# Designs tried in a protein design chat: VHH binders against Rho GTPase-activating protein gacA (gacA). Part 35

Target 1, 338 residues: Rho GTPase-activating protein gacA (gacA), of Dictyostelium discoideum (Social amoeba) (q54y72)
Amino acid sequence: MGSSSSKSSSSVTVASSIDYKAKPTIDELGTSNYSGGLEVSKNLLDFNLGEKPCPLKSVVQDQFTISNSSKTKLKFHFEPLQPKEFQLSFSPTSGSLDKGKSKTIKVKLMVNQKINTNHKVVLRVEGGASHFLTVKIRCETGVFGVDPNTLEHVEDEGFRVPYILALMKRSLIDNGGLQQEGIFRLAGEQTEIKRLKEAMNRNDFTSSTDINTVASLIKIWYRELPTPILNSIPTEKIFYSTDIDECVQSAKNLPEPQKSLLDWLMHLLLMVSSFSDVNKMTAQNLAIVVAPNLYDVSSSNPMEGLVLSQKCVQFLHNVLSHKVAVHKRESVAYEVLS
Key: E = the ipSAE of ESMFold2; O = the ipSAE of OpenDDE; V2 = 0.75 times the mean of E and O plus 0.25 times the DockQ between their complexes.

## First folded at step 25 (VHH; framework vhh_7z1x_3)

Design jb (from j5 with F107Y Y108F; at its last look DockQ between E and O 0.34; V2 from the best seeds 0.00; counts 0 for: pae E 3.5 > 2)
Fold by OpenDDE, look of step 25:
Structure jb (fold): chain B 338 residues (1-338), chain A 123 residues (1-123)
Amino acid sequence: as target 1 above (338 residues)
Amino acid sequence: QVQLVETGGGLVQPGGSLRLSCTASGFTFSSYWMNWVRQAPGKGLEWLSSISGSGGSTYYADSVKGRFTISRDNAKNTLYLQMNSLQPDDTAVYFCARGETRSSGYYFYWEYWGQGTQVTVSS
């Protein structure tokens, strides 16, 4: 009587993508399709003087061209900006553009204090799609808020990334960060974040036992990139890609160094999520707390801003979920072969 | 230091009501959007509601719309969530989270979280 041990194939229920279809579309929010009518010659305004930091209390200038490719006259305006750290102006601030015509927009920036930031500017088009411009300000040197390509790189588990990321990851792991409840959700202390950030900028960081601070600094590092890594993906793809495969494909199509930076991060989050029973940070939870640091699209409409944030979370969740699923399959395959 | 402390959680019967509070410190409370997020057992984090710094704008998830009401008292640095018609599916840890905005635009992300308060809806 041979006891057929029915190997219960534990169907690893691949965490299905969160269905965000119930979220309003951009169109439903009264924001027309990004594809309509006004073309912008550049989306990035970089006021740096080459490799030199942006000067303080000095006016720097840039310009770009807007073109009307629609069949009708378009009206446009730049949303007002009230930052404390700098003054930014557009000339003209508003106007109209006839069919087939172009207009040069002059931009003036004056930085009031040392800051590294990407500031979003919204160009509104009446009856058309809004455009988002990024104003890049870099007043400090270091490992934060700088071009990743200018940093020392290392090979970390198959990913070429800045050395500082590898150090933070190592510090996080060595100090039990993978098993820490609420890791990446719970913020570090502001004073400690500042202290460690400064140490890192001076190349004087080795490790920290404050794992929440280290996790925060990882998020901050991505957030302070001159260009957020997901901004390389068209906004419409972030918004409309609800399918896991579409999201994964978009992630795969990222240029370097964004691709390597995302892949490295996904691997770290995969490791964290593997301890979700202990740390309570599932792929979904991690997406919620990490995704907003990887994408920068602001709206003058709070509801639109919320929706965009949710779509970004969905996108990252889908990518991470896929990675988790693949890893599980590989682990099972290895167990069967061993 | 930014601190958020949730209170008011507990055991309630189906159909009952509960009011959660979140006391904020270490920042200008009225300058920030505030949010309620929950995590049910075995589920992920779920956004529930947001309120502007002035309290003039409120948003709700469909799952709680019509049942939950977010409010704030800026003089007391306190965020509230009035929960009515509670169901067993509302059993979760409820978190208060400060909303961060980017520049002059609206793009919500949550940097600071409380430890949460347990809400259990059971007969």
Scores: ipSAE 0.469, ipTM 0.782, lowest interface PAE 1.7, mean pLDDT 85
Fold by ESMFold2, look of step 25:
Structure jb (fold): chain B 338 residues (1-338), chain A 123 residues (1-123)
Amino acid sequence: as target 1 above (338 residues)
Amino acid sequence: QVQLVETGGGLVQPGGSLRLSCTASGFTFSSYWMNWVRQAPGKGLEWLSSISGSGGSTYYADSVKGRFTISRDNAKNTLYLQMNSLQPDDTAVYFCARGETRSSGYYFYWEYWGQGTQVTVSS
């Protein structure tokens, strides 16, 4: 039994198909699909140093280790991305790593303006699998990327939620969002997303006719939470349960504020799905585009990452489908009794 | 800014072939995993295939394995799906989607989608 060829570059391989409905096993997670290449000590570079915002115009540093566990010398480099909002550098930026050797990569970040973002960096490896690294930057204060318990709350249709969520929902509904084809699937324009997000953080937002930008910002609000709302659920319950009743019970067992935040979101998605003949967004479609914003898990294995994100979709689809079914029964009962 | 535009759909007989294209703009194409997803009439979205930024890793759903081939040309910022042995059940709108990752590594989601291209398989 052996690894890939001893040539200077690896050949393109045909990957096995992913069984979306099956749970992963140890054989499916990282024992076969990563038979060799560079290993990284962490895939997340978190510059949100505790609860303090990242300081502006100051250099902050971190480091991690890369190791060559393959049978051949590997070459690496970091793909260049140069955003305007910050400067990010790696030392060394590129190089070679002999069989069995390790190297420390030093990372410097200087943020020039307030931003809350998860910036993707690609570590390209010739002769091995490429790695995605995430640089987490939290410099803005406001309503995004903060503990929701610190935000002003209001009563919205029987749910107590941060005021900004109620404003975004009102904006969507008042501007015809429930009838918008592809709502939550079609993204807003990136410059407008940034503009409205900044306005929301300044408490300068009331509404926008840009439906897709507001829908994007609802997803971003959940995605940027310090702890995504489903992370309180044990991995087995969220990723490996196929039983609708078990998924519903796991959702009901969430602590506050996660439970209220999920219930509010499910009600919004229920309303969207009730117009699916017009907007084309069924419960399944909504789960696909929304669920991955609600959970975050570390994985250095691309196959595992894809499988786990799809399992999270199934979890949310089960919860949403239950809510749709309950709503339909209540609507029929009302018509019969009135 | 970020745009994904699918082309190459059409009407084809059972057993036939089509090649879909997705032209990308507004981002560094080679830095992202790309995906094909479809939606049959009256059904939910179905993930079909994924390809790494370099093109070195590919993944397929069981429903299309062996019949469909994902590929990319990073010089042309274009994603492809070669579809062979098409059947009536393959009738759908086909979308390309840019693979996004979470802060903790590989945990994929799809934020940016094309408008879709219709594929109809009928005799």
Scores: ipSAE 0.377, ipTM 0.761, lowest interface PAE 3.5, mean pLDDT 80
ESMFold2 (binder alone), look of step 25: mean pLDDT 84; pTM 0.855

Design jc (from j5 with R98K Y106W; at its last look DockQ between E and O 0.48; V2 from the best seeds 0.00; counts 0 for: pae E 10.5 > 2)
Fold by ESMFold2, look of step 25:
Structure jc (fold): chain B 338 residues (1-338), chain A 123 residues (1-123)
Amino acid sequence: as target 1 above (338 residues)
Amino acid sequence: QVQLVETGGGLVQPGGSLRLSCTASGFTFSSYWMNWVRQAPGKGLEWLSSISGSGGSTYYADSVKGRFTISRDNAKNTLYLQMNSLQPDDTAVYFCAKGETRSSGWFYYWEYWGQGTQVTVSS
């Protein structure tokens, strides 16, 4: 079932990796014995002004409401964030809300430098569950955070994919990435990730010897897609499918471009896993570190999101394991026939 | 390079206590949820606890609630797990993990992890 040298592959399965009885409920998340709570009118603040980039050094605004459906007064505050790339403010930043009342939160954003990112903000509630908000910022056109159908495509080993993916894979492999211990598990430095991502968005990238930064950027490319590739799979097939054949069929039924993008990625991960003796990245290890980039939950329920996330890992592991099994069978058949 | 290094594991008697530390580098520590996860011999990964970037929100698995306390010191880039009332079933390799999600649900998911520290509880 695994090796004693792998901390994430020995007996780990998606079904056994998260204890459902140990998972917190909404009632247990930061609170005990509370009824009701604070509600938010939306969890996404989208500062993409239609098809045009978010302007630099100009204030853009949004707003949402918070409502107290609990039986008591609730106190709230937005946890402080100090990113250097943009200034984000909430008005009011903190306060209290009597039962049955609502309050409008005004949001202002000024982006100081070009960035495409999904930034997370925590709304802390004393006496209730915390909330996450996603702030979507798109300040430039490029190859990250855009509809993949708008990008130049190339043939890469039988897959039609955006050219930037082929370049990143070529850079990874040419610089010894398949033999790099912890590839996809170890992240590049954030400064180098930002620098190289900017170069890619400017069409100023051909290769990098920084294996971990390029591997990180492949994951980031998928994570920043406007529509994550697995979100076209019915949620019930993610939650309830434990059979490999069912997972493979669900993946096969994905619409384009998600199908081609997934197939390309699975082939790359198959190649990585075939060197697991040296890089220590088994199919299970790869599923664990890659799957979070392929699915975005739309629920404000943290428990549902956690369950979906672990089922997404199991789903990806099943698809990848099938490809490993098929590849082994085809390799044996080729050797016999040649 | 993102690095997470767990320390503080060891051998302890049933009913004893240990404090684990995780030193983080290569990212803005205070901006991310952090997690503790363990893997017992022959078993899968088990989530134990999560803490928000500021330390203001904490969550615990039922199996450790009341016995374990997660905390962080953002000035030292260090995550902690205070473990009390340890029992043989707590024997495992303990990992810290950096959260990376696109929504409120994803923040419990563990994309980047440390190498782990062994905790053994036996008479």
Scores: ipSAE 0.000, ipTM 0.364, lowest interface PAE 10.5, mean pLDDT 77
Fold by OpenDDE, look of step 25:
Structure jc (fold): chain B 338 residues (1-338), chain A 123 residues (1-123)
Amino acid sequence: as target 1 above (338 residues)
Amino acid sequence: QVQLVETGGGLVQPGGSLRLSCTASGFTFSSYWMNWVRQAPGKGLEWLSSISGSGGSTYYADSVKGRFTISRDNAKNTLYLQMNSLQPDDTAVYFCAKGETRSSGWFYYWEYWGQGTQVTVSS
């Protein structure tokens, strides 16, 4: 009498709509109080040696200046980061800055493994606005974290995209990814992600049965782009485009290759959403899990950053929703004509 | 594999308190922003709170500001949400969501989240 432990798959019924109205507007965020008098000379730390990849297990250095333009003494500290892939340090890590004074911050980076990433660092100011710095690391050649235009392209269902995207899509579809519950929401195995990523970078990837890993790698590919694809859209348009038509128009106005990359992705997400009854991934759910990989919020105000993040999700949701609606209309029309 | 397991939900009376926990695994917990989100019946996901990797920075939605407190124990890979003065409108499934830092600027988003824990506020 084998007790079949019925794993009750608690189907998290994710509601199909995010109430975007409950989100604060930029105006409500009281921008007046965040003029923390700390100025940063640069917000991008690029440790690349020109066109050469960042060296492994070697210390590279950079520096920038912080200035106090406020009326009072400011205290600052860098939020500690402990990634496995690299060591990053700021000197000083914390301190005080008198009115009208400036301080040079020395930055040291040591990369432990081959990685391409844009990592954010938080400079906190007591009683003031936090600053965000981007650390750009490029240690690996391959298909991730590189200019898409340098990659081999193929035509995939009418979209010109890097061959690696087409392969991942095919692998995902062939292995039942469209019907997989929580696809793109569920994380792949980290060791497998690393292994497959390396294989892809060596042009030694064909397929994988680990569909969550493949889905994760699709997101990672977009995330690791030198410039996120939606950053080609003015921030104001992302913020103020609440209407579906406006969002769609903005997406259509993207330059190449961003347009093709977005369109290809939207098509994939459309296919996934078409199985939402099975996979529980609605257009909204997909927008939530995918949008963060497409946009980099550049704001010195954390609350503004939050709002913009939400607007980005809304933007992508609107674009995807439109595509779903169009597809449904076309399908119905085909049925009527047949 | 990234895993997030939410616990601590239950039935509570209006004005009561609950403490939610989220145990994280499969990634360097201290390196990532963590978030609490919720989904009420028939509504979309609502952001509630975010906390930086070190725990030094916290942010709250207006709907929960002054009532909810986010915290983390990086040694235990655990995220917490202390919820006070609970109201019927707080009835929802609560999710722990992993954030991430990317290239330029701070992005508050959740990419992965757990199965959630049910919180019901009822008299």
Scores: ipSAE 0.113, ipTM 0.611, lowest interface PAE 3.0, mean pLDDT 82
ESMFold2 (binder alone), look of step 25: mean pLDDT 83; pTM 0.856

Design jd (from j4 with W106Y F107W; at its last look DockQ between E and O 0.17; V2 from the best seeds 0.00; counts 0 for: pae E 3.2 > 2, placed apart)
Fold by ESMFold2, look of step 25:
Structure jd (fold): chain B 338 residues (1-338), chain A 123 residues (1-123)
Amino acid sequence: as target 1 above (338 residues)
Amino acid sequence: QVQLVETGGGLVQPGGSLRLSCTASGFTFSSYWMNWVRQAPGKGLEWLSVISGSGGSTYYADSVKGRFTISRDNAKNTLYLQMNSLQPDDTAVYFCARGETRSSGYWYYFEYWGQGTQVTVSS
């Protein structure tokens, strides 16, 4: 997957633009002596703002044309209605059209919060039938494949990370993930991964007992970042450094948010490795299965890709092993002093 | 559920031969490059060999080139590793792994692994 297509409008005749099932107002019942006089070029204004990132508090525009196909001058106005979730305006908001003339209506939308809605707008026509327009607003953002700076962040054990990461970690720990044999090595079912990922993108996730699916999704979250977190490290340092201290320093020199995202992940893997007697996942094993999700580079052939992947594994293993060693030393010092 | 199951491990004398099998289920086997990888006691993962989905292309690590042969039977959903001239240093757990590629090009990673089969080379 990676392809997307959307078509946002359809053509409609004046007769088909009237919602025959909508409840008429008093004005519609008392003023409708005319059918099909004012035509609209489209009755659907599709603002698909679900692309990444969602452009909250930014003005987006569309336009359509109204035409007078009747034998008389028509007057029109858009019925004012301003929901709190978005601001919608039409320019001109009102006016008249002589016989056979048309006018472009500019539409401006600003969305104040994430919403997915179909908003009905009424175009009133003096001496004619009203038109109902649908303004479709899709302003949801996924949590996968987006710039992490656009996501809600929370404090999780001293790390500021996107909320979805904290939820996935809590789900793993609460459901016995630290004791799960082969955690992060054993993949979830593809169908369940897709189902949970879609729920997460809809903000419908809190927990799952499917440990391997959630662990897979943590790896997928890092793998699908627009820029993988290790890609800002120079190629020579990530692929060709054999010195542990150099690897650790390169990790410490990462810019934000990459540094916090790496540190959070390393802490999670440290916790997993501390149960390796049960789950069989040592720091070395975890580096093998996690590191390839953190870097992406074009290679000249399949063999180069495999070799570079192994070099990235060694880099992460060095960083993780250092954190394991530091944690053990700090635990001993705490016990002595307390 | 993607599953990979290795068989054929065991104890063998130096200079001997073994044939490992990996039976695949839960996916279209012929659509994926397949790998053999091993882990000797106390050591990191060592990639050994890869075969293309059709079986038309094979690649080997220098440590096993000329001694090991990767093959596949797409009708039986089975990957093979023929290991000849085995030495004590070939002692390891041997895994099959499904090759995954990223959209940016050739960047292989391993999402799906078998449970592994033990190969021990000793007298």
Scores: ipSAE 0.362, ipTM 0.715, lowest interface PAE 3.2, mean pLDDT 81
Fold by OpenDDE, look of step 25:
Structure jd (fold): chain B 338 residues (1-338), chain A 123 residues (1-123)
Amino acid sequence: as target 1 above (338 residues)
Amino acid sequence: QVQLVETGGGLVQPGGSLRLSCTASGFTFSSYWMNWVRQAPGKGLEWLSVISGSGGSTYYADSVKGRFTISRDNAKNTLYLQMNSLQPDDTAVYFCARGETRSSGYWYYFEYWGQGTQVTVSS
């Protein structure tokens, strides 16, 4: 009586890319291409005092130049900002610029509370394209919101990453995070997030049983980077990359350390997705909850922002799907060879 | 603590209507964009709709446009989704999610989710 071992052919469900081709183009959304006749001398305003954090309750200043390269007089204005954490002012806040003329804009920043952030500022040009400036504020030292290159690095499963990421990953895994339903979707408790974040900044973190908090902190770490990792990819490539291969190629072309940081994250998400039957976090679900932490897009149009957000999710989903597919192939190959 | 609780799910026949509610607590409700997201059996999460803090701006996915209406009552800290002309493909767990916006931009990400409410459209 020969026990026919029914080889359950695990149908490798090839994660198919979500077709977002039906979504309107940026042009269809009436977003004026950056072809406006206003030039800005710099797009990044960094108020850090060298390696020192931005002082609290003190005014720091910067300046940049705007130039009219158009054939006509341009009118410009800075959109009003009302952040709670800091005061930011531009002088002049509005004005006109004749053809071929330039104007110096003075910027004043006063930080009211400790914060690490990249704040987007919109410079509007009447009849022209809007410009986006990034205001970089760093008031805290630690492992969050700092240049990743300044952190201690370790090798984690073939990826060179900051030690804090490796610790969080280990903590997540050791405490059953891979099998936790809704991992990376469900938020940690805010007070616990704050507590652990502070502990990490003091190098006083080893492990936590609160896996949702740890997962949240991983997202927060990426979100608080001085430059989001996917911002190294041209927006057009994120927007127009519709197939998996294009997305993968764009990810491969990332500079360091962004490439290693993305690769490490993709590997972690691959591990999580491998337990999707239990944790309900498929590659797509993970992309939805993680992608917005990796990309910062400036838009004055809510609909454009939404579309770009979705494109970013698609991009990350495609990259992750590819990784899942490759991993499955390798696993099958190993089984055949063993 | 931020809490979102979805209610109003149930069994409905094709062509029927259902109104979902999401009660928010632990934050200033009117200060946040609020979203509806669903997950059908065996499928991924699907974004459906968003509404601004004031309620003045609403956007919909093509899949639900013209059939679903998002609204909010800030005095009651409640988000609503009116669903009309329901189809079997609308069967899913529906989630309320708080939208996070980055400073000076309309970049949406979700930090807080409800537990969801089951909607089943069946004859």
Scores: ipSAE 0.378, ipTM 0.736, lowest interface PAE 1.4, mean pLDDT 85
ESMFold2 (binder alone), look of step 25: mean pLDDT 85; pTM 0.869

Design je (from j5 with Y108H; at its last look DockQ between E and O 0.34; V2 from the best seeds 0.00; counts 0 for: pae E 3.5 > 2)
Fold by ESMFold2, look of step 25:
Structure je (fold): chain B 338 residues (1-338), chain A 123 residues (1-123)
Amino acid sequence: as target 1 above (338 residues)
Amino acid sequence: QVQLVETGGGLVQPGGSLRLSCTASGFTFSSYWMNWVRQAPGKGLEWLSSISGSGGSTYYADSVKGRFTISRDNAKNTLYLQMNSLQPDDTAVYFCARGETRSSGYFHYWEYWGQGTQVTVSS
């Protein structure tokens, strides 16, 4: 064999990968004593998803390198696989490697239905030992980390949003969240956040008395979007606008679904801020703790990262403050008429 | 689980000094940027200072440069803020917050906060 793995391999796995109808190479018939062999840079393909669920019907990519440390040319190919639950491809699928050469293998995965599995792939090497790769697929996907256009939507107080957001808001309000001191600032317990998030992804959530965990998960929902909603605003307008009216107009000009998602969130934060005498969360407090979940940009400099974060906070504070001011004027007009 | 507990607040006269502490538990303290923020009566949160996990890099808001010093003791899992030349405008609840990064780099945000400690600068 010859490759190592971050997960243990078993002899059963090796036996199940053998193609009995094909003529075996000399290495498949027994141990080989060739000088050197093919090396693989990693044996686990997780598509850089970590804890995130693998999205359905979207392509995710990974890559690894193969290197020929032997004194001879090696030929390689990936055994073909056609499972119905997912599509997996390697590019190149086969080829040769001259002595001392390396090749990058690009891997694409598209999952067609929900599945959790560690799928075994065989890399056959003619003139050397075969390798076994593990494709980690964790696709208990539901509502986090997916394109919001693929989710069920409902009408919630005039805003059209994914059903899970409406559920989280109802849970928050029904359990006294608007009166909770430090709401959105105080985080839920990490283990409970993971537990409740998994329940939501399994469509197994109706309500929770854990206010801070639900508030955390609303922020996490926005943070885990494939494209954060404010990233659709040109960088110069979000970070360098000198005019509150320009910030407000940029927010109003967002494309769907970002516009509706932002408007829904601003309405929730407006409601929270209207109880700031009790919960201590003003519009500025809310902008500070919420805005970083709505925008992401690469920074190689710690000071730049802090500055960009503060500018994003100012942008959201301007938008939220405008909403608060409009609401106040409408409330005064209603009181005069009634 | 992650806990941050601020101590050291109190009543001081204008021009006085005070040292705040923030004791951390439930995470590898030295791996995280730490921050001080404050909330004055009737005002929003104001970022004051940040320090890298090793303690090698520090940053200050203009309003506190030269008067406040952030430091940390990673052996004691404790963050400090030394506040000198205090004025009535420094009256606030002071919070420590753990710095978080998004996967893209140094775009910091604050998910975990302490309960705060009251600092009152008055005659």
Scores: ipSAE 0.337, ipTM 0.724, lowest interface PAE 3.5, mean pLDDT 81
Fold by OpenDDE, look of step 25:
Structure je (fold): chain B 338 residues (1-338), chain A 123 residues (1-123)
Amino acid sequence: as target 1 above (338 residues)
Amino acid sequence: QVQLVETGGGLVQPGGSLRLSCTASGFTFSSYWMNWVRQAPGKGLEWLSSISGSGGSTYYADSVKGRFTISRDNAKNTLYLQMNSLQPDDTAVYFCARGETRSSGYFHYWEYWGQGTQVTVSS
């Protein structure tokens, strides 16, 4: 009586890409095509005095050039900014550029309080693409909101990343973060986030048992990068990439260090998702809570802003889903060979 | 500390109605977009609806449009979701989440979540 062990082929249900096709296009939202005839000479405004922090209550200045490469006269304006922490002005704030002409924009910044931030500025072009500039303010040294290339790097499971990321990951894992229900969804306590962030900035962090705080700090670290990592991908590709392969290809084409930073994060999220039965954080759930920290394209239209945020979630979900699928295949192959 | 607490979940028959509440504390409630998100058994999180700080703007997912209504009482720091014509597929844990925006414009992400309230639609 031969007991035929029916090998239950666990059909690895490849998480199907979320079909977002029903969402309106940018054009349908009445938003200008991001392929505009205005060129900007730089998209990063760094007001740091070399390695010195930005002075408080002092005016610092920068400038950049905008050029009209379109066939027609363009009108432009900077969206108004009302931050509490600093004053930022552009001169001129608005204007027009004839075909083939350029204009120098003067920028003035006055920081009112100690802050490390990457502030987004939107340059709108009538009938054209909006441009996004990052204003980098550093009033203190630290590991948050700084150029990742300036940080100490380590090799973490095949990825070259800032040491602080590796520490946070280790802390998260060592304290049971992979099995924690709602990990990356549930926020840490604000006071604890602040305390640990300060400790990290002083290079005085080793580990924490507050798993949700550590997870929050990972998201915050990515969010506070001078340039979000997915902003290196053209907005059109984020918006229109519905296919997993297209998303994966776009992720693969990221420049360094964005590529390594994304890959490292995807690996961490893969590990978390592998415990989704326990922690309730599937690839999709993780994409929802993590993706918006990796991308920043603001709109003057709330609906467009919502759509854009959802598109970046879709993008990251597709990339993560692919990684999960590949990992599952490799695991099965290893089991067969062992 | 930012806190969100969902209430009002329960068992309801198909075609029935339910009103969920989310009580907010630890921040200026009227300054933030608020959202409802749900997670059905074995499925991922699904965005349902958003409402602006003033309550003047509301958005809905197609899955709930015409059946669900989001509202808020800023004096009570409370978010609401009126759910009508409930179906078995609406069975889920429902979460309220605070919407974060960028200083330069609209780009929504959710940093703070409640623990959720269970809604079960069954005969």
Scores: ipSAE 0.575, ipTM 0.827, lowest interface PAE 1.2, mean pLDDT 86
ESMFold2 (binder alone), look of step 25: mean pLDDT 85; pTM 0.865

